VHH binders against q84jc2. Designs and how they scored, part 119

Target 1, 232 residues: q84jc2
Amino acid sequence: MSKMRNLVEEKFLEFYESWVIQLELYLHQLLIAHNNNTMSETELRHLISKLTTHHKAYYTAKWAAIREDVLAFFGSVWLNPLENACSWLTGWKPSMVFRMVDRLRKSRVVLVEAQVKKLEELRVKTKFDEQKIEREMERYQVAMADRKMVELARLGCHVGGESVMVVEAAVRGLSMGLEKMVKAADCVRLKTLKGILDILTPPQCVEFLAAAATFQVQLRRWGNRRHYVTHS

## First folded at step 7 (VHH)

Design ta5 (framework vhh_ozoralizumab_d1)
Fold by ESMFold2-Fast, scan of step 7:
Formats: sequence, structure tokens, C-alpha cells
Structure ta5 (fold): chain B 232 residues (1-232), chain A 125 residues (1-125)
Amino acid sequence: as target 1 above (232 residues)
Amino acid sequence: EVQLVESGGGLVQPGGSLRLSCAASGFTFDDYAMYWVRQAPGKGLEWVSAISYSGSYIKYPDSVKGRFTISRDNAKNTLYLQMNSLRPEDTAVYYCAKTPYSKWSPFTEGSFDHRGQGTLVTVSS
């Protein structure tokens, strides 16, 4: 049972490292498209499609992995301490992407009034969906207080690998609610991303995706640099 | 250092009432779900009530439902348990327990933090 967790972590770590490398390659293409302004609308839509497919591939892999071990996604071994510290329910907080959208209001590619209205409506809905999930998480924590959980915590005081294995198995059994909640949070992330891209023009989508990818890549690089220095 | 100090226990006749208090310090009280658990003589640890970090969600096992009421005052970092219609079977040491689950870190594999010394409740037969 501990061995199964290690296999999930190793497999997803390998996937995630490859996924990030490909994200950096896409970021390079987004920056060229944004700075050189030579791509047609059709070419921009194709690039945007590659990015959306890339993000969908991440969630496909994640949902397969959390079915086996959702706990691996809380304090993930494939994320540095900074990335883990910035996580909200195993990923980015949906409303944070609107900070990147706010940069578009002040950029060279100006948003029209109709887009501003739709983006604010989406922001309000996204925050509402976040609060709903936070309330469900609050309820879930109380649901975990079943007599079984208290008994398992009591048994965890026993010395030996046998006791630890029993506690791990029971915790995994009780984590089905966490899997459902993580998937709900991921659905809000995907709906928010799709909603923004549906509102923006192709050049604005490129700028938004470039900003999002830049933040993700920089957070990882800064965290890796800091972690390496601290643990050297 | 996480500290939980229980008080309010004592000797009471069957059918009587007691109110337990737990003073919490060393952590952000309103970030954590809290439990009351008890241990009767010669028996294991039994959960008796749970309350979410805001106080909006509460749960009881059938053994105490309708008789016990858990509440919290986040401004005072205090947890309460109002016990009514007490029975000889309620005789136990009552512990205030901090969960490993917070609103910032919803789940962490591990044991509940039972740092309290407990308060004895004796229901006279």
C-alpha cells in the first residue's frame, strides 16, 4: 500500500517534468507570436488550441492518478516547496488568473466594453464557485470525524509497520471524498480557463496564455533555485 | 507549542448537566476543525462531537445526539461542550482535540493532535 503510493508519485513526477518542458516550448512560441505580430488569426487559433490541449492532457493524467492516490497531490513530490505553498486544493486558485486578465486592460491590446463586462461576470461566478468548494471542504472535515477516524488515530499510536499500514489503508478508503472535491476544483479551473479564452480575441488569448505560462515557469524556477540553495 | 486546556468536569447525578470548556493556544484556532473525544475506564477513545473551523457544521454520533451540544467562540479561542441528560455510561475523561485539517491545508496524513490533559466527568450511579 505504501509501495503503490511510490509508484503513482514516480509515474506522475515523470509525466509532470515532461509536461513542464513542453509548456516552456509553447511559452517560447507564444512570446514569438506576441512580439513578432506576423501570425494569421488561423495560426494564432492553432497555437491556442495546442495550449488548451496541453492543459487538458494534464487534467486527464491527474484524474487517473488521484483515483489511485489523491493524497499524493497534497504536498506533491514533483512540486518544490514554493509551488506547494501556493497551491489551493492541489492546484492554482481559479480567481488568481484574473490578475493576469487585469494586465490585458493596461496592455497594448485593449479590451472592449463588452469583453470587460463578460470578464467581470466570469470573475464573480468563479469566486462564487470557489466559495462553494471551500464550504464543501469545511463540511468534509467534520464528516471525517467519524468514530472510525478517531479509532484509526488511536491505533496509529501503536509501534510497528503493521499499525502504520492499517492506518494508511483506512485513510485511503476515507479519501474518496477528497478525490471528488479535487475534481470539482479542477472543473472550476477548466471552466474559468475556457471562459476567459472564449471571451478574448486570438491575440489577447496569446498574451493571456503567455502571462499565465510565464508565471507558472517563473514560480517553479524561483522555488527550485531557493530550494537548492537551502538544501545544499 | 499547541496547548489545549480542558475544564468543567466533575461529579453529577444521572439526568444532570455539565458544561466543558477548552482553552486553545499556540495555533490559529479559527483555521481548524475541533473535536471532543472521551475515554471511559477500561475502554478505548470515543469521538463525541465535531465542529468545523467557522462553527457552521457540527456532527454527533448516535450515543450523544440530542443530549450534547458542541460550540466554539473563535474570538476567545475556546471550545465548549454542553452535556445534558447525563447517563452513567457518559463517565469518562473528556479531551479537546485539534484536527490536522485546516482551511489552508485541507488534508494531511497523520494523527489527531490530542494535546489536552483532559477533564474527568463522573455520573453517579
Scores: ipSAE 0.439, ipTM 0.770, lowest interface PAE 1.8, mean pLDDT 83
Fold by OpenDDE, second read of step 8:
Structure ta5 (fold): chain B 232 residues (1-232), chain A 125 residues (1-125)
Amino acid sequence: as target 1 above (232 residues)
Amino acid sequence: EVQLVESGGGLVQPGGSLRLSCAASGFTFDDYAMYWVRQAPGKGLEWVSAISYSGSYIKYPDSVKGRFTISRDNAKNTLYLQMNSLRPEDTAVYYCAKTPYSKWSPFTEGSFDHRGQGTLVTVSS
């Protein structure tokens, strides 16, 4: 009898591969828009909307998947080791995007004082939210050394029958906690992204999104070259 | 104690249909992915359908895809297999099988912790 893969991993892998391909197409469009500077504001807004919709689609799929198996996202098989190493609670760290904004400011992007102020406020809020999640994670990690985990550790060497059921119950409890944390982190990501896009002008948004997409795509490429990861 | 009781098997002509049921008890049914597996005379165990704990994920091997439909009623602790367009090569004892882990997990031969006594399906003219 042939071995079956984790179906959640399999399905999400398929989704993600397609999603990344589409992201690359959007990246190309973003770069064209950024370099030519001939697109109207309406066209730019439309492009931004497509990208934001694309990102929302990812989280919709992710949240559906994590309901089935949140643990699949802790060691995502659809990511290479480099991508996984750069992950914070199954995704990008929200505060990281401010570094991208800072880099833009050092380039050709001119932000007015009002924008700078709003960005700083958002940065502070984002960091606060990250820290809150981290504290909860720490609390959760400490709590893992409870009776259930002790039983898990004891039974780990004798997996069978009733022991398996006890272990599974413990894992289920842990998974529920992890799911909450992942969702919380994703909410911070989405809020941060929306906040930034609300502050920036359409041309600035395009530049920011291009930079973000470039980073994501390049990180994947670099990781694949170094680790010979194939997901087909 | 985990119990799985299959029913619905019988003799059917090629091209016919059968609906199998599996009554589950002794565990939290809606926490576990379930499988239908079959064993033909002189052959090994073969999986023919898989469904996640919630029913959101379903998978079939190519041998039965498009002909078999797995479903579950978690409120009734019952697993179903609708078999259409049956062929002589579908003749086998069909088993309801429980996975040892909740959610979807990799499956290898022998990874089931429980299966029923089975129900015989014979496809013959």
Scores: ipSAE 0.395, ipTM 0.732, lowest interface PAE 1.5, mean pLDDT 89

Design ta6 (framework vhh_ozoralizumab_d1)
Fold by ESMFold2-Fast, scan of step 7:
Structure ta6 (fold): chain B 232 residues (1-232), chain A 125 residues (1-125)
Amino acid sequence: as target 1 above (232 residues)
Amino acid sequence: EVQLVESGGGLVQPGGSLRLSCAASGFTFDDYAMYWVRQAPGKGLEWVSAISYSGSYIKYPDSVKGRFTISRDNAKNTLYLQMNSLRPEDTAVYYCARSGYLRWNPLTSGDFDSRGQGTLVTVSS
């Protein structure tokens, strides 16, 4: 029965490792597309669609997993310590993708005035949605005081016995509100990603997605480094 | 090591006031919501007040609303409870407790016992 509680982590770890391998393959294709000016608009749109589908597959798997164990996504076993330290509500912070957008402004790909205006509007909206979730999470911490008190009382009542059952009840109590917060954050991520892709041209989308995937892959590689210089 | 040290308890007459302090160390204080909880002689644990990590959200049970005020000083890693219009039924050991939430990242199951040793408040005529 205790092994059943770890199945969510084991299954998602297996899923995530495969998902990252496929992301690296798509990154390779994005870099080829970006460096070769010979791909048609139809071919670029097809590649962008593959990346969009790939990200949607991640959220489909994630939402199935958090329904069973949302806490697994805070301090995830499939992420290294650096990736976990950089997480905002179990994933990337939505406003950070605009760093990739700012790179487009300074690259070979020229953004027209209408795109700049729409991206700035989206940036403001994304930051607003992000702050709203941060305030909801902060409010959630206090709103759960009554439920946390019940869990604390149960912990105290188990002074003579094993507290495993009480710990499990406390974990279940935390999960309900956190699942809603995580899904809200993921919806902001998906809306922000879709919004950017809807504003950008196919070549700009390829450059944006390549920058985003490069950052994600590089963060994982930096965190997996095992070289440490020790002083005497 | 997470350490919470309560102080400010004592004997006070009904209608009097008392200010409790909790000195926190061993963790980043401004990343956690904090609670005051109490245990009266022969009774169970009762929550008294809750405050979010920034201090923007505060909650009280009806038993202390309008009489008690929770506050925090994140620069000093200190939590406070201002108790006014004290009643004999407020007699209890008061504990400072840390939430299981780290901003937007809840702690895994390892830290349910982050509380201090308590400070005794006796309200007696």
Scores: ipSAE 0.365, ipTM 0.703, lowest interface PAE 2.3, mean pLDDT 81

Design ta7 (framework vhh_ozoralizumab_d1)
Fold by ESMFold2-Fast, scan of step 7:
Structure ta7 (fold): chain B 232 residues (1-232), chain A 125 residues (1-125)
Amino acid sequence: as target 1 above (232 residues)
Amino acid sequence: EVQLVESGGGLVQPGGSLRLSCAASGFTFDDYAMYWVRQAPGKGLEWVSAISYSGSYIKYPDSVKGRFTISRDNAKNTLYLQMNSLRPEDTAVYYCARGPYLKWSSFTSGTFDSRGQGTLVTVSS
């Protein structure tokens, strides 16, 4: 399992590095579109579509990887300490993206009352979905302890090949539970992202995506810089 | 430095009751699941109860279900085990142990790495 874990980690690290490079290229295009303000609605929708496809590609790769080794996503080697500190269940916390939305209220492209209402409804629903997942995490916390502790207690009575099989079954069960929980969190992330983009106009979507990508890229750069300064 | 200090053990007759306490320090108590585990003389380690970080979810093995009650007071960083209808086979050193951290951004191995010194419970006439 350590060899399989290392392979999954190495493959996803390579994927993630290239995915971030492409995100930075898209961020550059978003900033040009936002600052230039001469792109047609069709061109803006095309750019927004590229970003949504890019994010969907991330989750496709992630779900394939967690099916092989979900534990690789807890304490991710492809994330620096600052990125890991800001993670919620192996990724961004869905409700936090509404901070990016709040910045749009201060922009020259003002949100209309109908959009504000829909965004607040989405914020409340997102928070509710997060709380449901947190309750499932809390319940799983006890279930995980139970399974591991029960197996450890059983092993105290026996030594040999049967013990190895029992431990493997317990680890498999725990991993499947974690996989389902991570996928549930990712579904909330995707629904939240889609919900915001469905409410916003194309120019507002560009501004939102630019803000979100800027935060992600900046967080990575700040974390990498801090690591260099601290450990140089 | 993580510290767990158990207390409340003693000699009790079959059918009697005891309340164990565990004082925790050196970590954010209300971010972790907590366990009670025991070790009888000449036997291996046995899990007896688990409680989630808020206290909302609790589990017991069949050997103690209906007789033992785990609880926690996050304001006092204290874990409890109420033991009723005690049997001679409950004689063991009881340890509190720190469980997995799953609350937000990270997951620990789920192993109870930190354990106290234990408190002895003897059930005999």
Scores: ipSAE 0.448, ipTM 0.752, lowest interface PAE 1.7, mean pLDDT 82
Fold by OpenDDE, second read of step 8:
Structure ta7 (fold): chain B 232 residues (1-232), chain A 125 residues (1-125)
Amino acid sequence: as target 1 above (232 residues)
Amino acid sequence: EVQLVESGGGLVQPGGSLRLSCAASGFTFDDYAMYWVRQAPGKGLEWVSAISYSGSYIKYPDSVKGRFTISRDNAKNTLYLQMNSLRPEDTAVYYCARGPYLKWSSFTSGTFDSRGQGTLVTVSS
């Protein structure tokens, strides 16, 4: 099952492993903050800021990597199959986080009417943006599948040097389109996350971030157990 | 109340092995990253091992890498440290500690919110 990895995959794998380790550490802090009512608002805001910075760092690294090889992220080797199965355009689906917020509401978290209204507005906008991206992706896939896939299929019958060059060019064309879509999706993710954090109070933000981090870490844990994968 | 109770320390000869255990209680053990730290006489706290809440991620400083192995059993609320190829410089009181650290890469004498009373490990010929 050992697949050959390219340089981009190897580098990002190393980055991601370290990033996730740090995420677990932050999760630890979030859980403490959530369970300890003694932390000041300033301390909570500081913790929130650390988490947001951490997430921004991920996308910075991701965008640098996708510029080199966006295809590496379609079948991310640093993710287990369960994590990949839950991915939408190489990441979490933006609208999913609203379900997390809804779950918080069913718990001890009390949202005021104004917050609820703003969250609903944000939800509508997020879904709209997701759909727009999906439509564009579909359009792109249809157009490319017709032109490029036929070309690739045709060239696949030949092993000559010229054929290889043409195939590479075709793949590059596809990659550029995919990169655009991935970046668009990531922008929606970042905007959605920012929007939610702007609506919630610091204690609510901590709870939300704890829930989100828990979900991410547990998903990885469950997937790793299933596939006997560990990282050290 | 958070409780961490270390055990397994003792006197060993150089090249010997010991296995430390830490029994945790009073909190949800599998929600927290756990650490082993040590303090030699006249020296500050030194980080010797870290393990994430799930056990999926483990880190060691260069001083103990290849010789020490951290593990945890979340079902038993227990943290372990297998120490092999012990050296005189490993002589210290070893503590089980619960975070938080500010950064994963910075485990030197950092802040933790709880630690045990410690267990003494003496390596001497």
Scores: ipSAE 0.019, ipTM 0.354, lowest interface PAE 5.9, mean pLDDT 87

Design ta8 (framework vhh_ozoralizumab_d1)
Fold by ESMFold2-Fast, scan of step 7:
Structure ta8 (fold): chain B 232 residues (1-232), chain A 125 residues (1-125)
Amino acid sequence: as target 1 above (232 residues)
Amino acid sequence: EVQLVESGGGLVQPGGSLRLSCAASGFTFDDYAMYWVRQAPGKGLEWVSAISYSGSYIKYPDSVKGRFTISRDNAKNTLYLQMNSLRPEDTAVYYCARGPSLKWSTFTSGYFDSRGQGTLVTVSS
């Protein structure tokens, strides 16, 4: 009747739900720090470190999970339809975080000229890295369209025993290629996040992380409200 | 629910040309790679061209390279195969086939997971 979740999906669902709850708690701390201006630079750096460690934990868990089942991350069961609709290669699109950065220009702690220049350089590099991955993704669609893939597809239709083994080999090859592309995308995400945090001052990092976490949490809450009607 | 309808086949003399069309419906056409595959009488399936979702990447086997050109019109949900310098050994039923989608909303790990009824191409004098 209902689609069964595999063990990887079940484990990552449990991980992700806990991870999001902790993100919401950190978001609360970020908003207090940003609105009250009561924290020292040392306290702000400690809070930023908590957030960066939290994001690193996500990628550590994700990479372990995709090694076992990368397909679980395409149309993820732990994400609602709106979250999935906003994803780019199993996660956030790196260039989108610069929309959060743009909000810093309207903040109490304005960006200095040197920061603006470094952020624009990072934006250009991030878009270049994204386009490179998009080209590789598109190239991948035709890369395996050779005689062997046609033979495997034909055998899968007409021959029982041996065709199962050759289809399994083809599926394994596809999964390995997808794992490589997902990890490449995640590396761009991590480089972009690190790059932004390295350019920004601690108060600006807090504002940026608060904006990013707010977007993620609100997208989930909005999507869950819309999804409840179809989930009943 | 996926529908692929091929057309444009017929009888042509060696050295002649034909243009095949495939009308696609029931799925988001511009998310998927598309293929042309053929089956000659008494033979297995042979792929003859592959095209990525935007049309930027195209691949052919040596048997048709330089003679066949695959293209797509995503606005019309239509796939094309321009066949030039046709040979008797090109005689086959030609099928439009759906390839993989790497987008989350339409992701498929399948190759040739859907094909149409085919269009017959006969090359003889």
Scores: ipSAE 0.460, ipTM 0.792, lowest interface PAE 1.8, mean pLDDT 83
Fold by OpenDDE, second read of step 8:
Structure ta8 (fold): chain B 232 residues (1-232), chain A 125 residues (1-125)
Amino acid sequence: as target 1 above (232 residues)
Amino acid sequence: EVQLVESGGGLVQPGGSLRLSCAASGFTFDDYAMYWVRQAPGKGLEWVSAISYSGSYIKYPDSVKGRFTISRDNAKNTLYLQMNSLRPEDTAVYYCARGPSLKWSTFTSGYFDSRGQGTLVTVSS
């Protein structure tokens, strides 16, 4: 049964579809830039800037949406099941990008010692930040199984005005906590991305961004294909 | 400007020893892995030794393993190559080169962003 989408889901779905289309366009440009070594450094930097701006736009939209309904992002209807399965706190896991960087090692990307050192430092920091957020999330999840959860369970059995108010307050509190966690995770994502881009040269940035965008686009395509096969 | 200046080359008999030096300037020396490469007449460029920025990682090809020793003094911005048990096939121009991370690179690319003018090593009886 197609879950009735709320207004936040519908709006963000529309936004995301458009955003992905634009990402694909940028991906094409990145691939051209990567394959054609004729682009100047200034041109490459401009392209990188466009991509970073595009990503910032996503988080701007996301943060506006989660302010209204953060729960919508824990069941993201705009993502297919495969994309959702790969999601960590409503987005990509920050530490995952380092695996992408590692894959570049097998490519034509040549890193100097200073870059490798900085990347490793960033990786350690990113992992630490991820763990911190996970611990905090666990705390919230465990805290849900308190008096407030009991009230939620009881609501199914008894319709009392006072109980409903308590439950609503509890849900609001939980939502606020979740919003905080999601924002924290997003900050780690953005910092990690920025960190990587600051370490890499423009050509390396283009290759990295192309790889990342490719992964994202392909993941979506693969997930969608599976859905069509299952429901056709 | 990045500068690498090799010295210590010369004529030596088979079985002899030489010590090459490379003076680096114009960049942060301890931020880069350094390499010794050589080019024999009519042959391509061949790496003969590599050392990480801190000196913690060192690599040699089988052709020179056990005979050559690479080292660096970051305080002096100097790279060294001790060559022992020299053979006629070691005859080449030896270059000091700045290159990719030893941890990152598979060492097969032969990519160096900078190298010196080289010093000639001739091994002959």
Scores: ipSAE 0.041, ipTM 0.513, lowest interface PAE 2.9, mean pLDDT 88

Design ta9 (framework vhh_ozoralizumab_d1)
Fold by OpenDDE, second read of step 8:
Structure ta9 (fold): chain B 232 residues (1-232), chain A 125 residues (1-125)
Amino acid sequence: as target 1 above (232 residues)
Amino acid sequence: EVQLVESGGGLVQPGGSLRLSCAASGFTFDDYAMYWVRQAPGKGLEWVSAISYSGSYIKYPDSVKGRFTISRDNAKNTLYLQMNSLRPEDTAVYYCARGPYLKWSDFTSGAFQHRGQGTLVTVSS
């Protein structure tokens, strides 16, 4: 059965499809820049700026959408099952990017020790923030078994206006909590990304961003092939 | 341009001591971990000492541990290697090398972007 989509899902789906297309274009530019060591620092910075702006645009759209329906992002219909399976609180896990950096370090990327130190500090901070959010999320998940949620489970069995109101209020409260968690997670993502880009040189940034974009695009492609899902 | 110039090599008897120096220029010295590596005749390149940018972390292979001491003076952009209790098997060309980075708790002699011309150390009776 086809999953029924609400208005938020439909709108964000359209947005995301367009956003991904643009990401692919930027990826192409990043790859060119990566393979062309004759590009000026100014040009590289400009490209980096475009990518960062593009990512900011995503979160702007996302945050607008989650205000309307945060639950839509916990079953993101614009993502294939593989992409969803790899999601942490409706997006990429912030600490994952450090593995990408590590991969770069093992490649031709030469980092000064000062950069390595700063990256490690950032990693520790990022992980700490992730754990904090996870603990808070767990609290909300456990709360799902409270009295109000039990009433929700019985909603189909009982006719009671007051009970319905209580359940509705509980769901709203839960949604607000989830929205808060999602925003918190996104902030960690953005801070982490910014932190990495501030540590890396422009050429290194380009390589990192290319790797990240490649991963995202490939993950989507892999998932679509596997599950016969077309998002065009 | 990155430049590394080693000095202090020479002929020494077994049990003797030498102190190598490496003058660094063309880069921010205190941003990089530094290494001493050596190549014996007919053998591959091997690292013999590593030191972090601040000098807080130092590592030696078992082959030289307790005999060699690496140090650095960031104000002088100079790397040092004090070699004591030298053995014939220590005979090699010694190079100062700039590491790409010093991995946390992991000192490897991976690919060095820059190293000097080397200084010959010969240990013989």
Scores: ipSAE 0.000, ipTM 0.275, lowest interface PAE 12.7, mean pLDDT 86
Fold by ESMFold2-Fast, scan of step 7:
Structure ta9 (fold): chain B 232 residues (1-232), chain A 125 residues (1-125)
Amino acid sequence: as target 1 above (232 residues)
Amino acid sequence: EVQLVESGGGLVQPGGSLRLSCAASGFTFDDYAMYWVRQAPGKGLEWVSAISYSGSYIKYPDSVKGRFTISRDNAKNTLYLQMNSLRPEDTAVYYCARGPYLKWSDFTSGAFQHRGQGTLVTVSS
């Protein structure tokens, strides 16, 4: 498990660096589209589809990686300290994405009353789904105690093949529980993104995705800059 | 510096009751789950009770279920264990231990790494 843990971290680090570079390229395309009012609805829908596919690729890779080592995603080596500090259950907190939505209300692209209402309903639902996951996280704190303390007690009294089997079962159970919780959180993230994109027009989707990608890219750059200053 | 200080242990007769307290300092108490663990003479550590950061979730092993009650006062940074219907087998040093952080930003952060000096509970006739 120690050797596999290192391999999972190395492999996902390589994937994530490439994924972020491609996100930056898509961000440039989104900013061009946002500033160029001559793009057709078909062209905008194609760009939105590329971003949607890109985000789905991230979760496909993430879910494959957490199946092997979910703990690699708690305090990730491919994220800087600022990115890790802003993390909620191995990723962005779903309700916080509505800060990007709030910026749309102040932009040139006017949201109609029906869209504002649907976005607020989605915000409420997203916060409710987050609370459900937080209750499961809280419940898991208590469930984890049982396995950890039982194993510590046994390791103090018994050493041998039986102890190895019991430790393996406890670690597998812990990892499976965390994997299920992380996937549940990711499902809320994906549902929130889909919900926002389904409510918005293609030009509004481009502006929203540009704002979200800008925040993600800037957070990474701010954190990396902070690290260099601290090192110097 | 993380500090946990247990108190309330003592000698009690079978069937009696004791209330243990744990005073926490050096960290944001209401961000962490808290645990009681014990070590009987000649035995390993045994988990006794667990409480989540808000106090909403509580768990006991079968050995103490129905007899022990864990609670916390986040305003006072204090953890409690109410022990009723005590048995000779409950004789042990009882430790207060810090559990996982509420946001799981580091799943292993502080989990079972910090415990106090312990308080002795002796159940004898």
Scores: ipSAE 0.442, ipTM 0.769, lowest interface PAE 1.9, mean pLDDT 83

Design ua1 (framework vhh_6qgx_2)
Fold by ESMFold2-Fast, scan of step 7:
Structure ua1 (fold): chain B 232 residues (1-232), chain A 125 residues (1-125)
Amino acid sequence: as target 1 above (232 residues)
Amino acid sequence: QVQLVESGGGLVQAGGSLRLSCAASGFTFSDYYMAWFRRAPGKEREFVAAITSKGYSTFYTDSVKGRFTISRDHAKNTVSLQMNSLRPEDTAVYYCAASPKYLFYGRTESEYDYWGQGTRVTVSA
């Protein structure tokens, strides 16, 4: 049973391990660029493009995988328990990225008034889109509870293959609904990331991406400390 | 540039064994999916086996399951195909293939960007 789910989990686990290793390599390049200020604007734009392409590759792989088994992304085997505990609809919560922008603003990055205004507008829109998705998920969960009760009642009235087919149809409907919600959340994530990068200058983009990647990598390292197991 | 070089092909009797090897260069080996495909005389190229970039998962066509084993060695930048209990139907030119991208199916020719020249395997009745 569930052979396809196991296959999706195994394939995405391997993809994700490779994706994180490459993210750490890009983080190293971002930190060098930030600390030494030796790169031209063209070189910085190229590095930013590499990170943008890397994130797009993640969503390309994710959407292919959730088409096959969206449930693999709820309590994912390729994430440690801490990473799973911090997940919002199978990924980072879009509004959280502005906390990193706020850190940059308070530390070393001097933002001009026009950038501050655009970032605040983007923050408000991101929170609004995020809350819309949360309300849709709440309505979906309520509808699923009602459907489960109806289907359980019907299961008591029908015997044999008919009951099995009804249950399978209900599970398929649940999966399709979750796939739609996960893709909606991922679209908000990508729009938020692009929006921030469009507002910031190349040096500011490098600092922002370095902060985001550092947080992602450290969260993974902190969670992995529990297991004391290394794979070569 | 990316280069894949196959070796280990030859003539063997039915029931025998052969080990094919593919040496990879010009890319970060540990980031690539690796696969073996074959083309029998007068037939189209078909999938045989694949191994994911870290080696956690392997895939086989039904006709070779339990007989063939795909493996990779990151220290040597090689992927190998151990072929046991060979049958006349296994007679083909075997090709090594590589892809850096996530493979949804992993069994389609078009998913692989890099290919070797092939090594011939002949299994006598």
Scores: ipSAE 0.000, ipTM 0.167, lowest interface PAE 15.9, mean pLDDT 81

